# Ledger of designs, part 34: VH-VL binders against q0aze0

Target 1, 268 residues: q0aze0
Amino acid sequence: MKIILVNNRFKENTEKKAQEIAGQLSALNVEVIIDNGLDEPYAGTVDFIMVLGGDGTMLRAARRYGQRAIPVLGVNMGTVGFLSNIEINELAEYLPLILREEYSLEARMMLEVAVFQQQSLLTRVFCLNELLLRSNSPRMLSFALEISGQKLEPYRGDGLIVSTTTGSTAYSLSAGGPIADPQLDAFIVTPVASHIINKRPLVVSPEREISLHLLEEREAIIGIDGQIKMDFGAENRVLIKRAPHPLLMVNLKAKPFFTSIDRSLQRQ

## First folded at step 2 (VH-VL)

Design o4i (framework fv_oberotatug)
Fold by ESMFold2-Fast, scan of step 2:
Structure o4i (fold): chain C 268 residues (1-268), chain A 126 residues (1-126), chain B 107 residues (1-107)
Amino acid sequence: as target 1 above (268 residues)
Amino acid sequence: EVQLVESGGGLVKPGGSLRLSCAASGFTFSNYWMSWVRQAPGKGLEWVGRIKSYTDGGTTDYAAPVQGRFTISRDDSKNTLYLQMNSLKTEDTAVYYCTTDKYSYGLFDTPYFDYWGQGTLVTVSS
Amino acid sequence: DVQMTQSPSSLSASVGDRVTITCRASQSISDYLSWYQQRPGKAPNLLIYYASSLQSGVPSRFSGSGSGTDFTLTISTLQPEDFATYYCQQSYYTPLTFGQGTKVEIK
């Protein structure tokens, strides 16, 4: 068996714990590859991915490995979040089940985001939560939204979020989007501070293609999972669609989504 | 069923001209960018150029060896792609393939060649 | 222009063998790489697009991997109809460029 251990090198506790876990797995004849974010993603075949950290580390793992159809387990390291399944102090209990492949998999849709400048592709990335288009100046944006070839009336405001259902509790929630069951596949399209009174969040089939471009010269940025940011101008456009593969999240114990989100919403 | 049928190949003298045609059927031709790809005898594949859909401006791009000598055009009413070849050189001897390139409103807004014609041979010799 | 270099230029294999072909781009092309198969006397056929996506109708023994500059095409169990020439192609930059080809021959 070969496992990738993903951690965040900038968290003091995670690097030391990753080395300890790697040693324990090696003692069980498991080959371990450590990914702390410094190098390119591991290019070889692996059987399992274990993510040590919070939601941010899981989002990075999903972008790097989510399209490879490999089981991914989130192990929480004291950071409260929604993408982990077990706590670090539970790992020893669950490790035998992991090694025997005695777990279920939960498929989470991902976005495929392609950003163009004129005719040239600038970047193509996958993400688990969302793409954010927003103004980078006090001026509002004027932009075009097209859904599967259907051109909507121009949007005017601070921006737009295109989110997965997994991302419904991230930036989309802050912008007034709905809370969605992550078991559902859908795009959630949420305007950011729209100047047009009747612009509502849209819940759209994941089979649709969404494109965005600016109608006026403005300073804007696009953000991906809150971790990747790039400039976006009138010469740019972005194309968003369902990624070819969902992220396969390991479920070792029941994680109560609705009670977890309810508890978070009641927190001061 | 997508079908691409090239025609117009043949023998031509250096410095001469030739026009290739590609008849398309089985898909909405006007929504696709189209490319020409060639293959010299015993050699590998070489991209010649492309033409965008009318919706994307109908502009053309060419590889350096053919720039200024070859012209790609299309007639959407006839579902036909053309390659006008002028000032032909012996180095232009190849089988010329018509390919679907990029769907204007589709997938990735970047080309990959889903469908290919069977090719037409152009021989430039004295 | 982005130069695409395939390795090996040719290989000899037997039915049932695992075959691996590599392709290197002279600069990063993200995942915008396609693989094509050309059987003798035939037009090329698309096998893989976006580095790892299997084209509809292509047998599952074909797979692609890689990103950036280094890419691999794998045929898990070579069949008689797989003796052909294979080409990688980048679509990230204009002009579009192909690798020189890898010929898979009968041992």
Scores: ipSAE 0.000, ipTM 0.379, lowest interface PAE 19.1, mean pLDDT 85

Design o4j (framework fv_oberotatug)
Fold by ESMFold2-Fast, scan of step 2:
Structure o4j (fold): chain C 268 residues (1-268), chain A 125 residues (1-125), chain B 107 residues (1-107)
Amino acid sequence: as target 1 above (268 residues)
Amino acid sequence: EVQLVESGGGLVKPGGSLRLSCAASGFTFSNYWMSWVRQAPGKGLEWVGRIKSYTDGGTTDYAAPVQGRFTISRDDSKNTLYLQMNSLKTEDTAVYYCTTGWEYQLPSDYYFDYWGQGTLVTVSS
Amino acid sequence: DVQMTQSPSSLSASVGDRVTITCRASQSISDYLSWYQQRPGKAPNLLIYYASSLQSGVPSRFSGSGSGTDFTLTISTLQPEDFATYYCQQSYYTPLTFGQGTKVEIK
């Protein structure tokens, strides 16, 4: 068995814990590749991906490996999140099930994001939560949204979020978007501080193609899962589609989505 | 326009407590990680701590000199950041700045793109 | 904690001069370094992030370079408004840490 162990080098003690776990897995005849975020993604074939960290580390793992149809397990390192399934102190308990491949998988849709300068493709990335278009200054944006060839009336405001259903509890929630069952496939389009009060979040088919471009010369950025930042100007356009493959998340422990989000919202 | 306005500073005796507030406007406050940075008179900048956005878990991190004494919290419904300071020492005398980073950043990627004007805290007998 | 050391601690310069400030980290921080400017009586302003990326609205005379442990901020042609204190800051490790500052004074 070959496992990629994804850790966040930027968190205190995660490097030591990753080495410790790698040693334990090697003692069980498991080949371990460590991805600490500093190098290119591992290019070889692997059987399983174990993510040590919080939701941010899982988002990075999903962007790097999510399109390969490999089981991904989130192991929390002390902070509770939505994308981890077990706690680090539970790993020893569940390790025999992992090694025997005795677990269920939950498919989560991903976005494919392509950024163009005129007709030239500048970059293509995949993400689990969302694409954010926002102003990179205190000035309001004016921008165009097109859904499967249908041109909507112009938007004015701080920006727009195009989210997966998994991302419905991330940035989209904070911007006033709906809470969506992550087992559903849909795009959620949520305005950020719209100047026009009638602009509402949209829930659209994942078969739709969404495009965005600026109508005025402004400094703006495209943000991917809150971790990748790209400059976006009037010469640019972005195209958003459903990614070819979903992320396959490992389920070892019951994690009731609706009661968890309800409790979180009542405490905030 | 983005604006951060700190308040609540003043003179306090060693061992006392003080609560600072930072009123935010011009951006979607709930989406941002927020930090406190302080500067003692004639000295350099020192990071105090931060609080993450709700979507990143809403957790806090602190510098060692203030850990266990200071608490950072936020009220997203009021667009306000707080710093509760307990067991104050003379070494805590400083101008305290409220600042924003890019939302959803990893801690290692955090930089401060907007700053308030600061509020002075003086700890003296 | 990662210690950030700036050199020089202060320098005197004239308008039109090229000014270079260095910042050294006690261990590798990749390119996760930012530079800030603080004018007397004012709050700090971000100049450079990720070692070499210029913040929106910052004049092109400012540039950053370096990676790992050694970093530099360069002001190619000093202007009157550039007499200020400059700070480097690492974000690779928590806690976030600043350099002690470099004061750029009029000659």
Scores: ipSAE 0.000, ipTM 0.405, lowest interface PAE 13.7, mean pLDDT 85

Design o4k (framework fv_oberotatug)
Fold by ESMFold2-Fast, scan of step 2:
Structure o4k (fold): chain C 268 residues (1-268), chain A 126 residues (1-126), chain B 107 residues (1-107)
Amino acid sequence: as target 1 above (268 residues)
Amino acid sequence: EVQLVESGGGLVKPGGSLRLSCAASGFTFSNYWMSWVRQAPGKGLEWVGRIKSYTDGGTTDYAAPVQGRFTISRDDSKNTLYLQMNSLKTEDTAVYYCTTSPLGDYYFESSGYDYWGQGTLVTVSS
Amino acid sequence: DVQMTQSPSSLSASVGDRVTITCRASQSISDYLSWYQQRPGKAPNLLIYYASSLQSGVPSRFSGSGSGTDFTLTISTLQPEDFATYYCQQSYYTPLTFGQGTKVEIK
């Protein structure tokens, strides 16, 4: 068995813990690749991905490896979040189940984001939570939204979020979007500070194609999972689709989504 | 119009305390990571610390010289960032800037600081 | 902490000159480096992020290059408004750290 350990490169204790776990796995005849984010994603075949950290580390792992249809387990390292399944102090208990492949998988949809300059593809990225289009200047954006070729009335405001159901509790929530059951597959389209008062969040089929472009020259950016920033101008267009493969998240123990989000909202 | 306005600076004696405020407008404050950066007179820029958006965990990080003495907090309902400075030293004398990075990162802040306030002067002397 | 060292600490140049400023990190920081310009009495402004990405509204005469530990900011044809202090900053490791600055002065 070959396992990738993904860790948080900014936490020295997480780096040390990853090395310790790698040693323990090697003693059990498991080949280990450590991915701390410093290098390109590992290009070889892999049987399992173990993510050591919080939700941010899981988002990075999903972008790097989520399209490979490999089981991904989130192991919490003391950061509260929604994407981890077990705590680090529980790893020894669950490791035999992991090695025997005795676990269930939950499929989480991902976005495929393609950015064009005129008709030339500039980049193609995948993400688990959302794409954010926002102004990078004091001026409001004027932009066009098309859903499966249907042209909506122009948007005016600070921007727009196109989110997965997993991302419904991230930036989309802060912008007034609905909380979605992550077991559902849907796009959630949430306006950011819209000047048009009746632009409501939309919940649409994940089989839809969504495109965005600016209607006038403005300085804007697109953001991916809050971790990647790209300039976006009137010459650019973005196309958002359901990614070819969902992220396969490992479930070793029950995680009550609704109870967790309810507690999170009460603390706000 | 994006605007960051710092206030609360002034003269204080060593060992004293000050609270700085940064009033934000023209953007959805709650979605942004917010940072404090300082600059001593005639010296370079020094990162003080940051606070993440609550969708990114709402956690704080500090540079070693201020760890344990300074506290960063935010009130998203008032679009205001705070820096509580305790046990002030003469070495803390600086212009304090409020900065925002629109796209935070759970591991690191990669987008650079694209908006800055005017700065507020804190002088620690007897 | 990651130490950022800029070279030179100051330089004298004339309008029209090509100016290069270097920044060295004590540890590899991948491409997570930003460059800032600070004019006297003003707050800094972002010129370049991700080592080589030009910030919107910044003139094309500014460019950045490098990765890992060695980075360069280039001003291809210096203009009067470019006489300022320039800072590099790494955002790869917490705490975030700035270089000591490079002052570009009139020759």
Scores: ipSAE 0.000, ipTM 0.411, lowest interface PAE 11.9, mean pLDDT 85

Design p2 (framework fv_patritumab)
Fold by ESMFold2-Fast, scan of step 2:
Structure p2 (fold): chain C 268 residues (1-268), chain A 123 residues (1-123), chain B 113 residues (1-113)
Amino acid sequence: as target 1 above (268 residues)
Amino acid sequence: QVQLQQWGAGLLKPSETLSLTCAVYGGSFSDYYISWIRQPPGKGLEWIGEIDHSGSTNYNPSLKSRVTISVETSKNQFSLKLSSVTAADTAVYYCARDRGIAVAGTFYYFDYWGRGTLVTVSS
Amino acid sequence: DIEMTQSPDSLAVSLGERATINCRSSQSVLYSSDNKNYLAWYQQNPGQPPKLLIYWASTRESGVPDRFSGSGSGTDFTLTISSLQAEDVAVYYCQQYYDTPLTFGQGTKVEIK
């Protein structure tokens, strides 16, 4: 069995635990590849991906490996988050189940993001939570949103978020978006500080294509899962689609989504 | 277009818990880590720790046993708690944005800073 | 931990003259994979938070006057103010972001002679 162990080199807590876990897995004759984010994604075949850390580390793993249809387990290191399934102190208990493949999988949709300059593809990336279009200056953006070729009235504001249902509890929530059942496949389109008061979040079929471009020359940035940053100007266009494969999240332990989010929202 | 605003109690007695809040306005809260940094009067800067929008934290080992940083994602607010304070914890406390969407947490210099909150620990 | 040491602790320079501040790290902050120095410089005016001046050892932050420049690599770094202005009277700090915990130099106070 070959497992990729994903951690963050610059987080002391996760780096030490990654080494301990790698040693334990090696003692069980499991081949371990450590991905701390510095090198290119491991190109070889693997059977399982174990992510040590918080939601940010899981987002990185999903971006790198999510399209390979390989089981991914989030192991929480004592942080609050929505993408982990078990705690680090529970890993020893669940490890035999992991090695025997005695777990269920939950599919989470992902976004495919393609950035163009005119007709030329500049980059294509995948993400689990969202794409954020935002101003990189104090000035508001003026931009166009198209949904499957339907041109909406222009937007004016600080930006826009295009989110998966998994991302509904991330930045989209902070910007006033709805809480979505992660078992649903849908895009959530949430305005960021819109100048037009009646611009509401939209819930859009995952079969539709979403296109964004600037209507004025401005300094803007697109952000992917809070981890990839790209300059975005009036010559650029971004196209967002449902990714070909969902992220396959390992379920070893019941995690009640609605009671968890309800508790989070009721906190002072 | 990020602005950081801070508030919290400025006067504490020894053994009490320091509690400060920082609010992030405008722009991409989810793109970045937010750090707490302190500065005792007339002295240099000391990094306390960082947190991202999902609640993932990293703390300075010298303070780890006393520090808790938490986030209220729905309000774009994050809080610092430091327990068992002494006179040595008297400082101006800043929140600041770590610049850079992380390539595995690679970029940790600070571009936007809050105005600072003076915390005085005295009897 | 990576320790950051600045020299001098204080510096008095006449208006229009060059000011030079040094920063030394206890280990290299040059990362071989990207060939970048994980080193930043800040300016702090009395009663204000630090302001970013330089990052990646030599890249000037937008809006920072061109009289400020950073140089150096590995363990030895320099911040230069080519022609000191009255508004440059401040404390300057270097910071490494190569490894955690993030650490700062002790500061260099720049005053008018």
Scores: ipSAE 0.000, ipTM 0.376, lowest interface PAE 18.6, mean pLDDT 83

Design p2a (framework fv_patritumab)
Fold by ESMFold2-Fast, scan of step 2:
Structure p2a (fold): chain C 268 residues (1-268), chain A 122 residues (1-122), chain B 113 residues (1-113)
Amino acid sequence: as target 1 above (268 residues)
Amino acid sequence: QVQLQQWGAGLLKPSETLSLTCAVYGGSFSDYYISWIRQPPGKGLEWIGEIDHSGSTNYNPSLKSRVTISVETSKNQFSLKLSSVTAADTAVYYCARGYDSEGYFVDYFDYWGRGTLVTVSS
Amino acid sequence: DIEMTQSPDSLAVSLGERATINCRSSQSVLYSSDNKNYLAWYQQNPGQPPKLLIYWASTRESGVPDRFSGSGSGTDFTLTISSLQAEDVAVYYCQQYYDTPLTFGQGTKVEIK
């Protein structure tokens, strides 16, 4: 068995814990590859991915490895997150189940994002939470949204989020989007700080294709999972569709999604 | 050009909660980590904690029980709350940007806010 | 925690002369996998926030004059100002970003002799 151990060494004692876990796995005849985010993604085949850290580390792992159809387990390292399944102090208890493949998998849809300049593809990336189109200046954006070739009335505002259901509790929630069951597949389209009355979040089929472009020259960016930025101008177009493969999240422990999000909404 | 603007409480009494806000303008909305760093009068720099745009936080263990850092992504604003303050918490408080790329974390600070002096009575 | 110690606490240097500040970490901040030193240097003028000078131990931040240079590896680092100018009178801090909590040196005050 070969496992990728994904960590962020700058988070609380994470590098030391990664080395300790790697040692434990090696003692059980498991080959371990450590990915701390500074090198290129591991190019070889692996059987399992273990993510040590918060939601940010999981989002990075999903972008790097999510399209490979490999089980991914989130292990929380001391901050509460929505993408982890077990706590670090529970890992020893669950490790035999991991090695025997005695767990269920929850498929989480991902976005495929393609950015064009005119007809030329500039980049293609995958993400777990969302794409954000946002102004990079105090100026309000004017932009066009198309859903499966259907052209909506122009949008005017600070931006737009196209989110997965997993991303419904991230930036989309902050912008007024609905809370969605992450087991459902759907795009959630949420305006950011919109000044336009009657613009509502949309929930659309994941089989639809979403297209965005600016209607006038502005300093704008496309953000991916809050971690990647790309300049976006009037000559650019972005195409968003369902990624070919979902992220396969390991479920070892019941995590009550609705109770957890309800509790989170009560906090300041 | 990136600009960090900060504001909040200047004068506090012991046992109160410190609340400061930092807003990021001009740069990328995403791929930044925001740290809070304080400097007591005539002393050096102490790191308090950090947050990314997904809300993932990491705190100095010495302050972890009292500190909360949060983000309002729609406003690109980052907030620091420090509970149960004492005179030892008197300091200039800075927010600072740690640049990241492709989701990995790098904590050297290329842009800093101007600082907010917070005074806690004895 | 990684403790950062600077020396000297203060130094006086004549205009146009070389100033040297040392920084020592209690453990190595050199990461073997990428061969990078996770060490930065800052300049702070009274009443101002710190300003980044150097990162990765030796990479100069854009806009920083070339009289500033960083060197060293592992646990021992040096910031050099090759020809001190009046505007360089400030307190200088080293910082490690190898592990959390992030830690700074106690500072070195540079004054004109």
Scores: ipSAE 0.000, ipTM 0.378, lowest interface PAE 18.2, mean pLDDT 85

Design p2b (framework fv_patritumab)
Fold by ESMFold2-Fast, scan of step 2:
Structure p2b (fold): chain C 268 residues (1-268), chain A 124 residues (1-124), chain B 113 residues (1-113)
Amino acid sequence: as target 1 above (268 residues)
Amino acid sequence: QVQLQQWGAGLLKPSETLSLTCAVYGGSFSDYYISWIRQPPGKGLEWIGEIDHSGSTNYNPSLKSRVTISVETSKNQFSLKLSSVTAADTAVYYCARDEYYDILTGDLYYFDYWGRGTLVTVSS
Amino acid sequence: DIEMTQSPDSLAVSLGERATINCRSSQSVLYSSDNKNYLAWYQQNPGQPPKLLIYWASTRESGVPDRFSGSGSGTDFTLTISSLQAEDVAVYYCQQYYDTPLTFGQGTKVEIK
């Protein structure tokens, strides 16, 4: 069995735990590849991915490996989050189940984001939570939104979020979007501080294609999962669609999404 | 445009607890660090600690027994508490955010956005 | 902990002349996997927070004038101001971000001679 262990080298506790866990797995005849985020993603075949850290580390792992249809387990290092399934102090208890492949999988949709400069593809990335278009200044943006070739009335405001259902509890929630069951596949399109008062969040089929471009010269930014930042100008266009593969999240113990989010929102 | 605003009590007596807050305005990203850095009058910079959106912290070992950094994600606010203050804790306190986003790491510990600073004076 | 030592503590340079500030780390801040030096330089004007000048030892932050340059690798680093201007009178700090705790040099005060 071959496992990728994803961690963040800049968190000393996480790096120490990664080395400790790698030793434990090696003692059980498991080949371990450590990915601390700075090297190229491991290109070989693997059986399992274990992510040590918070939601940010899971978002990076999803971007790097989410399209490979490999089981991914989030292991919480003592932080609060929505993307982990077990705590680090529970790992020893669940490790035999992992090695025997005795777990269920939950599929989470991902976005495929393609950014163009005029007619040329500039970049193509995948993400688990959202794409954010926002102004890089206090000035309002004017931009066009098309859904499967249908041109909507122009938007004026600070920006727009295109989110997965997993991302519904992230930045989209802060901008007034709905909370969505992460087992559903849908795009959530949430305006950020729209000047037009009647612009509402949209929930659309994941088979739709969404495109965005600016209608006037402004300095804007595209943000991906809060981790990738790109300049976006009037000559740029972004195309968003459902990624070919969902992230396969490992479920070793029941995480009641609705009661968890309910308690979190009452205490925030 | 990202802006960091700081506030908190500027005058303290020895043995009291310092409490400062830093708020992030003008856009929110879920995966970044906020650090607290202090500068005693006429002296250099000392890193106090950092926190990410999930509440994961790293503290300077020299201050670890006295310092707590916390986050209120819903308010985009980060707080610093330093217990048992003495005159040696008199300093300008800064919060700072990393705005650089790298596809591989998402984490950088150099600071391109700083709050304006809060002067804290500890005197009897 | 990685200790950062700057030299000199203070420097007086005539307008238009070259200013050079050195920074030494107690251990290498070069990361072999990405071949980058985890070192930054900051400028602090009186009454203001520090401002980022250089990161990755030699990359200028956007908006920083060409007269500022960084060089060095591993443990020995240099910040150079090729032609000192009046607005460059400030205290300069190096910082390593290779490991926690994050550490700064003690600072170098640049003054007009």
Scores: ipSAE 0.000, ipTM 0.380, lowest interface PAE 15.4, mean pLDDT 83

Design p2c (framework fv_patritumab)
Fold by ESMFold2-Fast, scan of step 2:
Structure p2c (fold): chain C 268 residues (1-268), chain A 122 residues (1-122), chain B 113 residues (1-113)
Amino acid sequence: as target 1 above (268 residues)
Amino acid sequence: QVQLQQWGAGLLKPSETLSLTCAVYGGSFSDYYISWIRQPPGKGLEWIGEIDHSGSTNYNPSLKSRVTISVETSKNQFSLKLSSVTAADTAVYYCARGPEITMIEGDAFDIWGRGTLVTVSS
Amino acid sequence: DIEMTQSPDSLAVSLGERATINCRSSQSVLYSSDNKNYLAWYQQNPGQPPKLLIYWASTRESGVPDRFSGSGSGTDFTLTISSLQAEDVAVYYCQQYYDTPLTFGQGTKVEIK
């Protein structure tokens, strides 16, 4: 069995714990590859991915490995989040189940984001939560939104979010989008401070293609899962589609999504 | 104290290209646009365009086909070029700092250059 | 484009009396996210560049005398000079900086009666 351990090198406690866990797994004859974010993703075949950290580390792991159809387990090491399944102090209890492959998998859709300059592909990235288009200044953006070839009236506002259902509790929520059951596959398209009366969040089929481009020579920013930021100008366009493969998340322990989000909203 | 100094040729013949330079002294402008604004004799103010520290531009659509604004960041200098001039382009041309990119202070055009009179005549 | 229209084109006011200049935008310059009006007022004396008097519709620029005040919201704005002085003889311009292209009113010439 070959396992990738994904951790955050910039958080000292997670690096030390990753080395500790790697030693424990090696003692059980498991081959371990450590990915602390510094290098390119491991290119070889692996059987399992264990993510040590919070939601941010899981988002990075999903971007790097989510398209490979490999089971991914989130192990929380600090602040409780939505993407981890077990706590670090529970790992010893669940490790035998992991090694015997005795767990269930939950499929979570991902976005494929392709950024072009005219006809040339500049970059292609995958993400679990969302793409954010936002203004780089208080002066709003004028931009075009097209859904599966249907051109909507121009948008004026601070930006737009295109989210998965998993991302419905992240930036989309803060912008007024709906909370979505992560078991559903859909795009959620949420305007950010639109000046056009009755621009509402849209919930659309995950088979649709969404494209965006600016209508003015103004600089904007494209954000991916809150981790990657790219300059976005009038010469650019972005195409957003359902990624070819969902992220396969490991379930070892029942996690109550609806009661968790309900309690989170009550604390406000 | 931040100030803008501008210079360039003031006398042009029809069909020539207007070229003006604006320099920023006494401070950074990285949080501001630099704009070009013109005023024909006895007339009002017309915004030509703006440029930020990174070279991103916005132009007045009425002038977009003829205007180019550029920046030389290492020298804190900005240039305006307007091609195919006619008598209608006779004006005082100003560079101005603003508006702010972040709008934390909300300033519009808070600092102006002295202006350069450009006359287009045969 | 946002069109800016001032009224009147010119006015004559006696020294010490109130002068009022109106500015109307063809669409709202009130930004809902920060609840600010992106409108400025400038004073231009003969032979000089314009000088910023008011920004965010009602915020007085540093060094500008208290007799100058701005008011209004959305599409209708007013610049008031509460007690006109000789040095206030100038042309006044409103300007929106809400959206590009940035646009100015046509100007209002203030003269002593």
Scores: ipSAE 0.014, ipTM 0.430, lowest interface PAE 6.9, mean pLDDT 87

